# Designs tried in a protein design chat: miniprotein binders against p73408. Part 25

Target 1, 371 residues: p73408
Amino acid sequence: MRQILIAPDSFKGTLSAGEVCQIALDVLAPEFDCVAHPLADGGEGTLEAIANNLDGQWQTVRVQGPLPDQTVDACYLWLPQEETAVIEMARASGLPLVPVGEHNPEIATSYGTGELITHAARRGAKQIQLAIGGSATNDAGLGLLMALGWQFLDSQGQSVGWGGQALGKVAEIIPPVLNAFPQVTVLCDVTNPFYGANGAAQVYAPQKGADPAMVQRLDQGLRHFARVVREFDGFEINFPRAGAAGGMGGGVAWALETKIESGFTAIAKLTQLEQAMAGCDLVITGEGCFDHQSPQGKVVGGVLELAKKINKPAIIVAGQCQLSQTVLPNVLKIFSLVGPDMPLEKALQHPQTALKKRLVQVKQYLIQSQN
Short names: E, the ipSAE of ESMFold2; O, the ipSAE of OpenDDE; V2, 0.75 times the mean of E and O plus 0.25 times the DockQ between their complexes.

## First folded at step 9 (miniprotein)

Design w4 (at its last look DockQ between E and O 0.04; V2 from the best seeds 0.00; counts 0 for: placed apart)
Fold by OpenDDE base, look of step 9:
Structure w4 (fold): chain B 371 residues (1-371), chain A 109 residues (1-109)
Amino acid sequence: as target 1 above (371 residues)
Amino acid sequence: SDEVEELARAIKYLAKLIFFIARILEERGDKDAADKLRELAERIRDLAEKFEETGNPEYLKQAAELVEEVAELIDEVLEKAEKTGDPELAKMAELLAKLIEKLAEKLEK
């Protein structure tokens, strides 16, 4: 065994993917040739994970924040070699940017995300990877599209304004004249439809500050907008994933004529994970909680599937593991941070120490396996 | 005028859809058709803009000629999509064909 690829997700709430890689390097690199390849799912830490893998330039832009009277300094990642911008909508239109007590998905706008896209386009982006996690909005991306030149008008020919409240007022759609936008890929791992019981409003608006009455209004707004879109061009916006980020998935997909892709898949492609993995003898991956859902659609699952495809052995280092090793035939071993020697509370308090301790065991295991 | 704006919007919308179908064609490996449709979409768009700005019906006539070229290409795309069993492309081609038909009716008025 000559080279080890370290390709973890973040340990949500404790360690970034980059931190996990660094700790792994510190432990394993004296004995093994190790390559760090931090990954993300398109959620929090996506930009940082990509920036650690690729030569990127951070761009800071003053844009509209989620609230009408708010401006924010939002960062995105410019990849000059790939002519690609990676944008997290949460940097402009995210829930953490909204002051406590002012969470209101009826008024929150995605406009600032559209400004980031515009800036990236002007910078020469041929492609934009748009991560849409962590939104404050339920505006179906109307604000974003408005910033890109779409107009949404009410029955009086006036702009519907911003926020989820605007959705139910849309009577006319005016596409931008210049469709000279870079190819936008929306990164999303949720499968929620645009509206309904599992739709954007019903599932996600409560966490954005919506009360039950507001949820109903927002859902009706989404339904209305879906009808208007259908009447406009026949497009059915109520498809799986369309409900992501308060309907932004659907709205952007429709307006920009793009597909919604898995965050992992897009990031893996962008960072050339397969090529990196092909050059290694072993893959070490991990996440905070490896459960029955982890093999499907998440970073660790994606890494394992890829490793299987190219016949690479894998080791999992998880914060917590709820799966037996027997379920994963291509996995050599699973190491859990939490164990008899490391209670959950201690692992949460000292994640770095807990990870280091497990990685020492991984090291020992690998040394023994070579003998 | 409201009519000029409406027609211009319709043409712009058509152009948007043409770009979209061109992308699909490119993804399917039909680069030549994709490139041609993009060119036409750009030209149609430019004419739509000029029409919106000036209200000059000559731009509509020019756009109509380009739309006819698009219509022919879209029919070919539709036929190919049906033969290859590409329902996504077929659906979009059908939608675009219908839109072109509607637009043509408006441009003749």
Scores: ipSAE 0.544, ipTM 0.800, lowest interface PAE 0.8, mean pLDDT 91
Fold by ESMFold2, look of step 9:
Structure w4 (fold): chain B 371 residues (1-371), chain A 109 residues (1-109)
Amino acid sequence: as target 1 above (371 residues)
Amino acid sequence: SDEVEELARAIKYLAKLIFFIARILEERGDKDAADKLRELAERIRDLAEKFEETGNPEYLKQAAELVEEVAELIDEVLEKAEKTGDPELAKMAELLAKLIEKLAEKLEK
């Protein structure tokens, strides 16, 4: 009997990766043995996908929110067997936590994310997977680092305070003596540098509430901070990916000697995707891609690359798919939710029905291939 | 391996602390000690990066030798800071000496 791995991303805005897996299990049973392996790329649904795969303990911590007068209850996932914590920055320092009209990256702080890291370290984490998407901040991780014991002082010897406004004031950096500290891996798929035309402030600060004058002040603050880091130990902080999450990529990579990895790679390793795939005869993967002309996402691409590497055939189920079999020789068939029998509007209104309909067609295809 | 990366990270963070204490020494007017510590920190960091990239234990062994040189200098800094009544420098030097001892124990594994 054929064993099938169901390894999808979420269909964003409609179905979680776990819901996609459950629908596939329901449709394909009992004719096929299926194993659910929901995935994510370090963005939406990352903690939930990991929780579906591993025995984890949700930890809720009251921490500093993005605004100085704000506290929030933020969750992260503790994985005791893996000695790993998975933290989404956006749950403590994310833009959704800031009321519309109060967005201000000159004020917003990453301090609460540092408090989550501290809590995880006290819990015994040896490794931290830090997803940094959706941040409200442009502080280069200064708030996070201050929560970990770093001091950033101005020319008068006083704390520079929080937010992007603080970057240009830094005159002295005082690192803590850390005896044992967990390995932090930053999950990041953008390549923007720390500052400049393609840097954190110019590309991302507008969507966080910065007008053009504020963008220029934030970019200049990042340049100043980069100079202070060079004077400290000669490190050039303006490297690819350093601009992610308002300079968090550069700031914590330098300060904590962190790794920066793709979200899919980190999640696939943590959930042992390769082992799961090796035990199956076929992989079904998929994603929502309903209203954009874009290439396939990182989860689908990563699953297909792994399947090719270990010689496993694949089937793709997606909202709309721009891939062809000629580009992907290990793909047996591609099923799009949107088609003549399922217009886009219906698929968005009834995503479970649309997915089930296509999975029935996948089942029929697989049964015919057995004969 | 993960073990190689973890150890390399610890050594690179130690180098960062060495850069910091060198800056304190320069502010106190001890430019010769500051320059020596910065030179050692740069070499230690370079060896840790080569160890991380290659997994070759010879780089780790060379880094350990330089860390021992740093330990001797830090002990001298601590003694001087206590004699001159510089509590900020003495506290940092003492903490760094303890960190170096713990790292040396990990290197023997």
Scores: ipSAE 0.757, ipTM 0.914, lowest interface PAE 0.9, mean pLDDT 89
ESMFold2 (binder alone), look of step 9: mean pLDDT 83; pTM 0.832

Design w5 (at its last look DockQ between E and O 0.01; V2 from the best seeds 0.00; counts 0 for: pae O 12.5 > 1.5, placed apart)
Fold by ESMFold2, look of step 9:
Parts: C-alpha cells; sequence; structure tokens
Structure w5 (fold): chain B 371 residues (1-371), chain A 109 residues (1-109)
C-alpha cells in the first residue's frame, strides 16, 4: 500500500493548507496511508501551518503597537522541542493594526516585534524564525533593535526615538550584551535593496501612507543609516532583500548577524519536509492559483523541486494551472478544481466541494495505477 | 551546520564590540590602540565569514588567536580606564572581556 504525503499551500481566499490536508485525508485515507504536511511561504497562514506540523504553544504578549501610543495583544508560536519561536512581525507592527487615516511610516515603530523576540528569548528560544511581511514601518528595524537593548543616539547623545523619522538622526550606535539575543532568521522573498529607486522607501512607503515628500525623507534616512552602519563596523547593508519591511531585512541581518531565507525554505527545514517526503511513495501538493496567468507558487514549486531531487512522484491539485505535465517528468498528473463540471464561480463559492470532487478523481487514478 | 553558523555569528558579533571599544579609545585620543583594535576586528570578522562559508576549523583557530590578542589589549584598556577614572570605557571593556571568556569556554569543547 502506498504512503502519500499531502503537502499543500493554502488555496488563498478559500481554504487553509490545513483544511486542504483534512479534506485529502478524509477522501484518501481508508485506501491510502496519508500524512498531512501543510505548508506556507512565510506569509498568510505561516504560524497556523507550522502549528499543524509541530507541537507548538501559542503565546500572547501585550506589546507596543505600530503607533507610539498604541498597545496590542500579539501572539507568536513557541516550539519547545525545537527551542524555536516563530514570529510574524505584522501581529505587533503590521499595517492592519493602524487605524484608517493614521498610516504614517515616519512614526510607526517595530518596537513591539522586538518585545516578542525578547519574550521568546526569556522563554528559552535559541532560534527565532521572523516573518516580516505586512509591516507598517520604515524604521529599518530600529524599534525592534532598541527593544533588544541596542541604543541609537543623536549627535547630542540623546535617543533618536522611534519611526522612520529617526533614521536620519543616528550618530552613535551602542550594541547590547551578546548573551541577550537569540539567533534570528528573517523569512523574506522580497528582493528590494535598502534604499534607492527600487529600495524600501521608494517602492513600499507609499502603501504605508507616505506622500512623495515623505518618501524622499525616508529614503534619505535609510541612506544616512547605511552610512552610519558602514562607519560602525564596515557592514554593507544595501544588499538584495535588505529593503524588506521598511528596511527591517537589512537592519536585522546587520545587527544580529543572521541570514535572510526564503519563507518556503525556512518552513520546509523547520518542519522537516525532506524527511517526511523521503518516507512516502508519492507527494500530493497544491495551491489555489485560480488565475491562469499566475506563475507557479513558491510552495508548490519548492515541493516539486524537492520531490525531483529525491526521486518521488508528485500529483498537483490546483484551482487552475498553466503548467504542462510533459515538462515536469516527476509529476504524474495535474488536477484542476476548475473545469466544465466546476466553473470558476462555483469553485470559489464551494471550494470544499470542488476540492473533494477532484480528490476523488485522484483516488480513482491512484487505484487504477495499482492494477 | 547549525553549530558552525551559531559560532560564526557569535564571533562576528564580538567583532562589532571590538570596533565599538576602538571608537571609544579614539574619542579618548588613543589613536594607536583604536587603529589596532579596528584592524583586529576586521580580520576577526573576515575569518568568521570564511569559517561560516567553509566549516574549516583552521579559520576558527586563526580567529581565536586574534581574539586572544584583543583580550590582552583589552586588559591594558581596563587598566587605563581605571587610572583615568573613565566608567564608560571600563564598563564596555569589562563586558568585552567577559564575552571573550565565554567564547574561549565554547572553543575548548
Amino acid sequence: as target 1 above (371 residues)
Amino acid sequence: SDEVEELARAIKYLAKLIKFIARILEERGDKDAADKLKELAERIRDLAEKFEETGNPEYLKQAAELVEEVAELIDEVLEKAEKLGDPRLAKYAELLAKLIEKLAEKLEK
């Protein structure tokens, strides 16, 4: 009897990765030995996907919100066996936390995210997986670093304060005690550099509430901070991905001497996807992908690359898919939720039914291949 | 491996602290000591990066030797800070000395 790994992304807007797994287990499990391995790419559903794979404890902490006078209850996932905390920056310093009409990246602070890291460190975390999507900030992680004990002082020896407005004031950097901070990995798939035409301020600050004059001030602040960092220890902060989350990618990588990883790669390592896949005969993966023009998602692509690497056959179940089975030799078959018997509108309205129908077809296909 | 990455990160962070001490010494007018520490910190960081990239323990050994040179110089800095009555320099020099001791303990294992 075949062992099947069910390793999907969420079907964004319709089904979580966990829901996709449960439906697959319900349809396939009596005839096939199935293992659920829901995945994510560091964005929506990341903490939930990890919680489905590992024995984790949700931690709720009252922390500084993105606005200076705001507090929020933010949660992260503690994985005691892995000695790892998984933190989504947006839960403490995210744009959705900012009331309508109050978006201001010159004021918004990442301090609360640093407080989550501090809490996780006191809990015993040796490693932090930090997802940085959805931020309200353009402070290069200054707030986060201050919560970890870094001091950023102006020319008069006073704290520069919070927000993107503080970056241009930095004259002196005072690092904290090394024993006080954990090993941090930043989960990021954005490739923008720290500053410049394609940098954090120019590309992302407008959607966080910056008008053109503010964008220019924020970019100039990032350039100044990059110079101060280079003077401090020679680190070149203006590298690809450094501009993620208003410069957080660069700030954390510099200050904490850590790596920026793709979200899928980090989650696959943390959840031991390769080991799980090695123990199976077949992998079923999938994603929503209801737009024919959308390229293959990072989860599905990553699962397929791994499956090819370790010679495991794969089946894809997607909302719609523009990939050809003939160019993916390890892919046995592609099943699309949308088809003549399930138009797009009906699939979006009844995603559980659409997925179940296709998984029954997957089951029939697999039974036929046994004979 | 994870151990290589963690150790390399610790050594690179130590290099940051060495550069910070060097800047304080420059502010106090000891340019020769500041320049020595800056140069040692840059070499230590470079060796830590090569250790991280290759896993080759020779780079770690070379970095440890330079850290010992820093430890000797920091002991001189501590004595100078005491004679000058400079609590800021003394505090950060003591911090660095403590971190060097913890690093030395990890390297013996």
Scores: ipSAE 0.331, ipTM 0.686, lowest interface PAE 3.3, mean pLDDT 86
Fold by OpenDDE base, look of step 9:
Structure w5 (fold): chain B 371 residues (1-371), chain A 109 residues (1-109)
Amino acid sequence: as target 1 above (371 residues)
Amino acid sequence: SDEVEELARAIKYLAKLIKFIARILEERGDKDAADKLKELAERIRDLAEKFEETGNPEYLKQAAELVEEVAELIDEVLEKAEKLGDPRLAKYAELLAKLIEKLAEKLEK
């Protein structure tokens, strides 16, 4: 075994994918040729994971924040070789940007995300990867689209304004005169439809500060907007993944005529994960909690599927492992940070130490397997 | 009524938009205009909140009067936006003007 690919997800709440890679390099690189390839699912840490894999330039833009009275300095990643901008909507329109007690998806706007797209387009982006996790909004991307020059008018010909409250008021849609934007790819891993029991409002608006009555209003707004869109151009916006980021997935897919892709798939393609893995003898991947859903999960599942496809052996390093040795044919071994020698509480308090300790065991296992 | 609640929400939104415009002006060095707009926005917000708490329509009338004061400042904000070369400020001022017109129409009904 000559080369090892280290391709982890973040250990949510404890270690970034980059930190996991660094610890793995520190332990394994003296004995093995190791390549770090931090991954993300299009959620938090996506920009950092990409920046660690590709020559990227951070762009900071002052934009509209999620609240009408708020501006933020938002960063996105420019990839000059790929002529690609990678944008996280959460940097402009994200829930963490909203002060405690001011969470209101009827008011929160995605306008600042549209300003980031506009800035990237002016920089000469041919492609935009738009990660839409962590939104404060349930505006179906109305704010974003308004920043791109779309107009949404009520029955009186007045602008509907911003936020989820605007959705139910839309009577007329005016597209921008110049729709010369780069191709936008929306990165999303949720499968929620636009509206209904599993829709954007019903599932995600509560965590954004919606009470039950607000959830109903927002869902009705999404239903209304879906009807108006259908009447405008015949597009059916109520499809799987359209509900992502409070309907932004659907709104952007409609207005920019784009598809919603898996965050993992898009990142794996952008960072050339398959090529990197093909050059290695073994892949080490991992996440915070490896459970019954993890083999079908975003990053770890995707890595394992790819490893299987190209006949590479894999090792999993998990924060917690709830699976007995699932005989995944290509998985050599699963290592859990938590074990008899490392209680859960201690692993949570000292994740770096716990990971290092387990990686030493991985090292020993690999050395023994070569003999 | 649902209509009155909608009006209160609209007024709160307008107040936030005014605060945003004020913030841009402050960032651009026009502190006097920013301070005036912030004050108006806060007063408008407070009146809307008092309305929501009490249901007294007099608070909405008072808010409407302050909105008229803001309306008189919109042209000045637009001129400043042109001078500053800030298309975003211009856009938000135009949006504010449209919202004020819409609110005025609703208050007359």
Scores: ipSAE 0.000, ipTM 0.216, lowest interface PAE 12.5, mean pLDDT 89
ESMFold2 (binder alone), look of step 9: mean pLDDT 82; pTM 0.824

Design w6 (at its last look DockQ between E and O 0.81; V2 from the best seeds 0.79)
Fold by OpenDDE base, look of step 9:
Structure w6 (fold): chain B 371 residues (1-371), chain A 109 residues (1-109)
Amino acid sequence: as target 1 above (371 residues)
Amino acid sequence: SDEVEELARAIKYLAKLIFFIARILEERGDKDAADKLRELAERIRDLAEKFEETGNPEYLKQAAELVEEVAELIDEVLEKAEKLGDPELAKFAELLAKLIEKLAEKLEK
């Protein structure tokens, strides 16, 4: 074994993917040639994970915040070699930007995210990777689209304004004539439809500050907007993933004629994970909680599928492992941070120490396997 | 390929703009022109989707033929809008015509 690829996800709430890589390097690099390849799912830490893998330039832009009277300094990542911008909508239109007690998805706007896209386009972006996790909004991306030159008018020919409250007022849609626009790819792992019992409003608006009555209004707004879109061009916006970020997935997919891709797939492609993995003898991956869902679409699952595809052995280092020994054929061993020697509480309090201890065991295992 | 996807998206977006102009025409009472443009927009969109899925350049060629037909109709719309004193429609038709010209150049490569 000559080279090890270290390709973890974040250990949510404890360690970034970059931190996990660094700890792994500190433990393993004296004995093994190691390459760090931090990954993300398009959620929190996506920009940082990409910035650690690619030569990127942080761009800071003053944009509209989620609230009408709010401006924020939002960062995105510019990749000059790839002519790609990576944008997290949460940096402009995210829930953490809304002051406590002012969470209101009827008012919150995605306009600032559209300004980031516009800035990236002017910077020369041919591609835009748009991560849409952590939104404050349920506006179906109307604010974002307005920043790109779309007009949404009510029955009186007036602008519908901003926020989820605007959705039910849309009577007319005026698209901009765009001569050139970067290709926007929406990164999303949720499967929620645009509206209904599993739709954007019903599932996600409560965590954004919606009471039950507001949820109903927002869902009706989404239904109305879906009808107007259908009447406009026949597009059915109520598809799986359309409900992401309060309907932004659907709205952007419709308006910009883009597809919604999995965050892992897009990031893996952008960071050339397959090529990096092909150059290694072993892959070490991991996440905070390896459960029955992990093999089916998260970072770890994606890494394992790729490793299987190219016949690379893998090791999993998980914060917690809830899967019984149903080991994927290409997985050599699963290591859990939590164990008899490390209670969950201690692992949560001292994640770096817990990870280091487990990586020492990984090291020992690897040394023994070479003999 | 990224190129196939880019071109397919551009064609689908054009179809969206054609749907918009068709709506304006319908609102102004030109139902026949509106219906024809909608039909063409639907067909263009369908071809772009097939092109995106398959990468088969034949779908692109078929789309290009329909785009040419749209270009002719848009020129008629522009002339009519100018004669009727509808500056909003005229402006949009002009912009759309320019977009079609640019797209046509890409489709011929």
Scores: ipSAE 0.793, ipTM 0.929, lowest interface PAE 0.6, mean pLDDT 92
Fold by ESMFold2, look of step 9:
Structure w6 (fold): chain B 371 residues (1-371), chain A 109 residues (1-109)
Amino acid sequence: as target 1 above (371 residues)
Amino acid sequence: SDEVEELARAIKYLAKLIFFIARILEERGDKDAADKLRELAERIRDLAEKFEETGNPEYLKQAAELVEEVAELIDEVLEKAEKLGDPELAKFAELLAKLIEKLAEKLEK
């Protein structure tokens, strides 16, 4: 093979997508011409994957954290050539930023994410890719919008304040007069609506620290906010994906006319994955997937679909894989890190060694198939 | 395509501001002006969405005609707010009028 594209997801909990690429380059590059194209799906590792593909500038901004008395130094990626900022909400408003035992979506605010957006806009961004995974919040993006100049007032004309507890108080919404605002695209892979049995509060607030009574209050707040939005301009905020990140998907879609796109699709477009793959003879992709019960991930599935579309052969390297070659006609072979010679515990303890072992086998396979 | 999306988004946001000023007018007892502005905002938003979906400049042309009608109503609102001494309404109406002027220039190009 003349040129091989290495386009993996991270092996969650063990190896970053960049580390996977580097190991592959070290194993394969002497005999094969390899191009690294680390990927992500809009979750953890998204900024790093993009930074490995494009000339970007890390921007560190001191912003409001998820708790009202907390500030954080949050990073986003500025891509000047693309006039695009890539922002991970979790770096400013994420659950990992909340100290153990202080998780509370009724208090947590998205205000710091709005501050990142403001900073990026002043930097010259025309496009913002907003990854919203891992949030601590259930405020429908109210904090974010307040940082952009929106006002949310109660029946007494006072600010409703921060957090999910504020949603039920909203009586009046005052939009700012915005001239040129960057196009915001929300990277989202969940389909949950804004409220209800499958909504943001019912499904996701418990993992953010909500007990059953709080979940009920948060869901009622989201329902109330939806009514206020409908009274404002008739917009129906309770659509699929609107519940992502504690209602952020719906709130910013309404307020900012955002697009919602899958994380993989957005990252693939931004990094020009199709063009990179078209220039190669074969693609190697992979993911951790050490949980035997889980199916193929979004990155691997997207890479394989694209490879099939443009008629490129593929090899899969995964922690464990449920796919078969008979179902995937353009997949030449599947290599699982876990097997008789590499038990799960050893693979998790020594993931670099496990991956290197399988990539050596990939190399041998490719050399033998060339004859 | 990028310019189609940017224009459509700007027009939809303008509609949101029109809905807001209509709410202010209704609160101040000018129901006829509020009703007219809400009707125009709905039609403008619908046309902007069709323009975004299709790229068909006819939808943009129709939206531009409605935006001009809104501009005339907003000028009347601003004049009334200044005579009545309503600085909040006057400030918002003035900002909205300036936004409409900038948008109208983009629509001609």
Scores: ipSAE 0.774, ipTM 0.919, lowest interface PAE 0.8, mean pLDDT 89
ESMFold2 (binder alone), look of step 9: mean pLDDT 83; pTM 0.832
ESMFold2, look of step 10: ipSAE 0.773; ipTM 0.919
ESMFold2 (binder alone), look of step 10: mean pLDDT 83; pTM 0.822
OpenDDE base, look of step 10: ipSAE 0.789; ipTM 0.927

## First folded at step 10 (miniprotein)

Design m1 (at its last look DockQ between E and O 0.87; V2 from the best seeds 0.76)
Fold by OpenDDE base, look of step 10:
Structure m1 (fold): chain B 371 residues (1-371), chain A 109 residues (1-109)
Amino acid sequence: as target 1 above (371 residues)
Amino acid sequence: SDEVEELARAIKYLAKLIFFIARILEKRGDKDAADKLRELAERIRDLAEKFEETGNPEYLKQAAELVEEVAELIDEVLEKAEKLGDPKLAKFAELLAKLIEELAEELEE
């Protein structure tokens, strides 16, 4: 084994995927020829992961923030070779942008995310990858769509305004005539429907500042909007993943006629993960916590599935590991940052040191396996 | 292919615009025209979905035929809107007609 692909996820709250790659390169080179390929799931760090893999240009745009009286400087990634913009909605309409004590999903708007899309389109984007994690909103993407020229009118013919409060007021829908917008692909890993017990409001509105009464109002708004959409064109917006980002998944999928894709799958395609992996002898992947659910839908799971498909051996480096090696036939070995020599607290305080220590063990393992 | 998805998306969006005009016509009491346009929009959408799934250009040909029928109906709507003094409907019908023309050119490529 001479060439190693390093394709980790972020170690949530401690190390970015890019930092993991750099530490791995520093430890494993020059004995091994290593290629860094940082990955993400369409959540936090997605732009940074892509920017580390592809020649990208950061674009900063002043847009509407999540609150009506707020403006923010939001950045997105422009990929000139791919004619693709990668947008994180959280940069314009995200929960961290809302001041403490002002969280209100009835008034929070996705309008600024639509302005980013518009800016990308004007720059010549043919494709837009839209990551929708970390939203402050429960507006079903109404704000975003309004920024794209959609009109949503009440029974009096007036605009319904912004936020989750607007959903229950929608009586008429007016699409923009000119669909000069590029294809928008929504990146999402959640399976929540649009409304109901597992819907956007019931599951996610509480963490966005909704009390139980507000959750009920928001869910009723989503139900109302779903009815209006069905009456408009027969579309059933209450499908799996439609509830993502307070219903933005459903609203964007409906209005822009796009599919919701797994963040990993989209990023893997965009960054040509399969081609990179095919050129290597071994893949090293990892995440902060590798559990029984990790093989079935996260970055690490996706990497392992791909590695299996193309018959590449894999090594996992996890912050914590709860799985035995016996369940993963193509995995040579699992290394946990946490161990007898590295307590959890110490690993959390010094993640770089903990990772480096394990990568030294990986290096030793690989050298021994070649002999 | 990316091209198949793009074209399918464009056709689906056209169907949305047709649904919109049908809704306007329904509100104005032209139920027959509204029902016909909705039927066409549904069929066009279904063909676009089949095209997206299969990549079979035969579905595009069938969609193009239905789009031509829509174009004729939109011209009738435009004439009616002008006669009735509905400038908003007329303007929207004109814009839709232009979009259909643009899409038709892409479908012949």
Scores: ipSAE 0.675, ipTM 0.883, lowest interface PAE 0.7, mean pLDDT 91
Fold by ESMFold2, look of step 10:
Structure m1 (fold): chain B 371 residues (1-371), chain A 109 residues (1-109)
Amino acid sequence: as target 1 above (371 residues)
Amino acid sequence: SDEVEELARAIKYLAKLIFFIARILEKRGDKDAADKLRELAERIRDLAEKFEETGNPEYLKQAAELVEEVAELIDEVLEKAEKLGDPKLAKFAELLAKLIEELAEELEE
């Protein structure tokens, strides 16, 4: 009997990674022994994917939201056996928390994310995995750092306040004396630098509500902050990935001596994906990818790379997949949810039905290959 | 390993605190003390990075020796800050001295 690892990303906008796994388990059982291993890349669905793999405890904390007058109840996942907290920045400081007409990265603060980190540290965390996708902010993590005890003062000796508008005011940085503080690892897959043509403000601030004049001011603020950091200890903050989440990547990496890692790599290690895959005969992975022009996602690519490394065959199930099996040597077959018998509109309206239909075909393929 | 990374990070963060106090001393006009501390912070940071990269305990031993030198200078800074009536510098130096003492005890592995 074949043992099959079901290791998908979410089908964004339609099905969570856990839902994809459950449908696969229902369709492929009892003929195949299936093990669910839902995944994420550090963005949407990260906490849920980890919670499906590990014995974790949800922690709900009332914290500062992205808007100064806003309080939110934000969740993170506490993993006591691993002494690790997994925090999604977007749950405290994310763009979805802000009404569309109120998007403003000059005002939005990351302070609530810092409050989640403080709570996790008091809980006993030795490690914090910080997913930073979906942020509303362009404050370089100043809010987060202020919640941890950092002071950022203007030339008058007063706090610079919150938001991207504060960056250009910074004249003095006062670090807290931290002892036994958990290692923070930032989960990030973009390579944008802190400032400049490909930097945080120029590339990402428009989708957070910045008009062209605001983008210019935010980029100038980031450049000023970079100068202050260089004068402080010589650190050059304008490195690849530093621009992630409105400069959070650079700000936190500098201030807390943190690491920036691939989201998939960190989640795969935490959930022991390699060990789970080593115990299987075949891996089924997949992603939504209903957008005709989307490239292969980080989860699917990472699963396939690992499967190749340890010599395991793979099957891909995706909404619409443009990858060729000839480019992916360990892939036995690719199944697309959208096809002649399942038009795009129908697949989006009934994603469970579309996925089930293709998984039945996967099952038939696997039964035939046994003979 | 996780232990190597955690210790290296703690030492690099200590260097950041040393850079801060050096900046305060420079602003007060004590350039000689500021230059000494800044040079030590740079060396400590470099050794912590080499320790993190290699796991070689010799780099950790060398960093610990420089941290002891910093401890002596921080005690001097604390005495000077109290004499000059700078309570914020005195408080920061006191907290930093306690952190250094705690790290030194952990390094006695």
Scores: ipSAE 0.771, ipTM 0.916, lowest interface PAE 0.7, mean pLDDT 89
ESMFold2 (binder alone), look of step 10: mean pLDDT 81; pTM 0.808

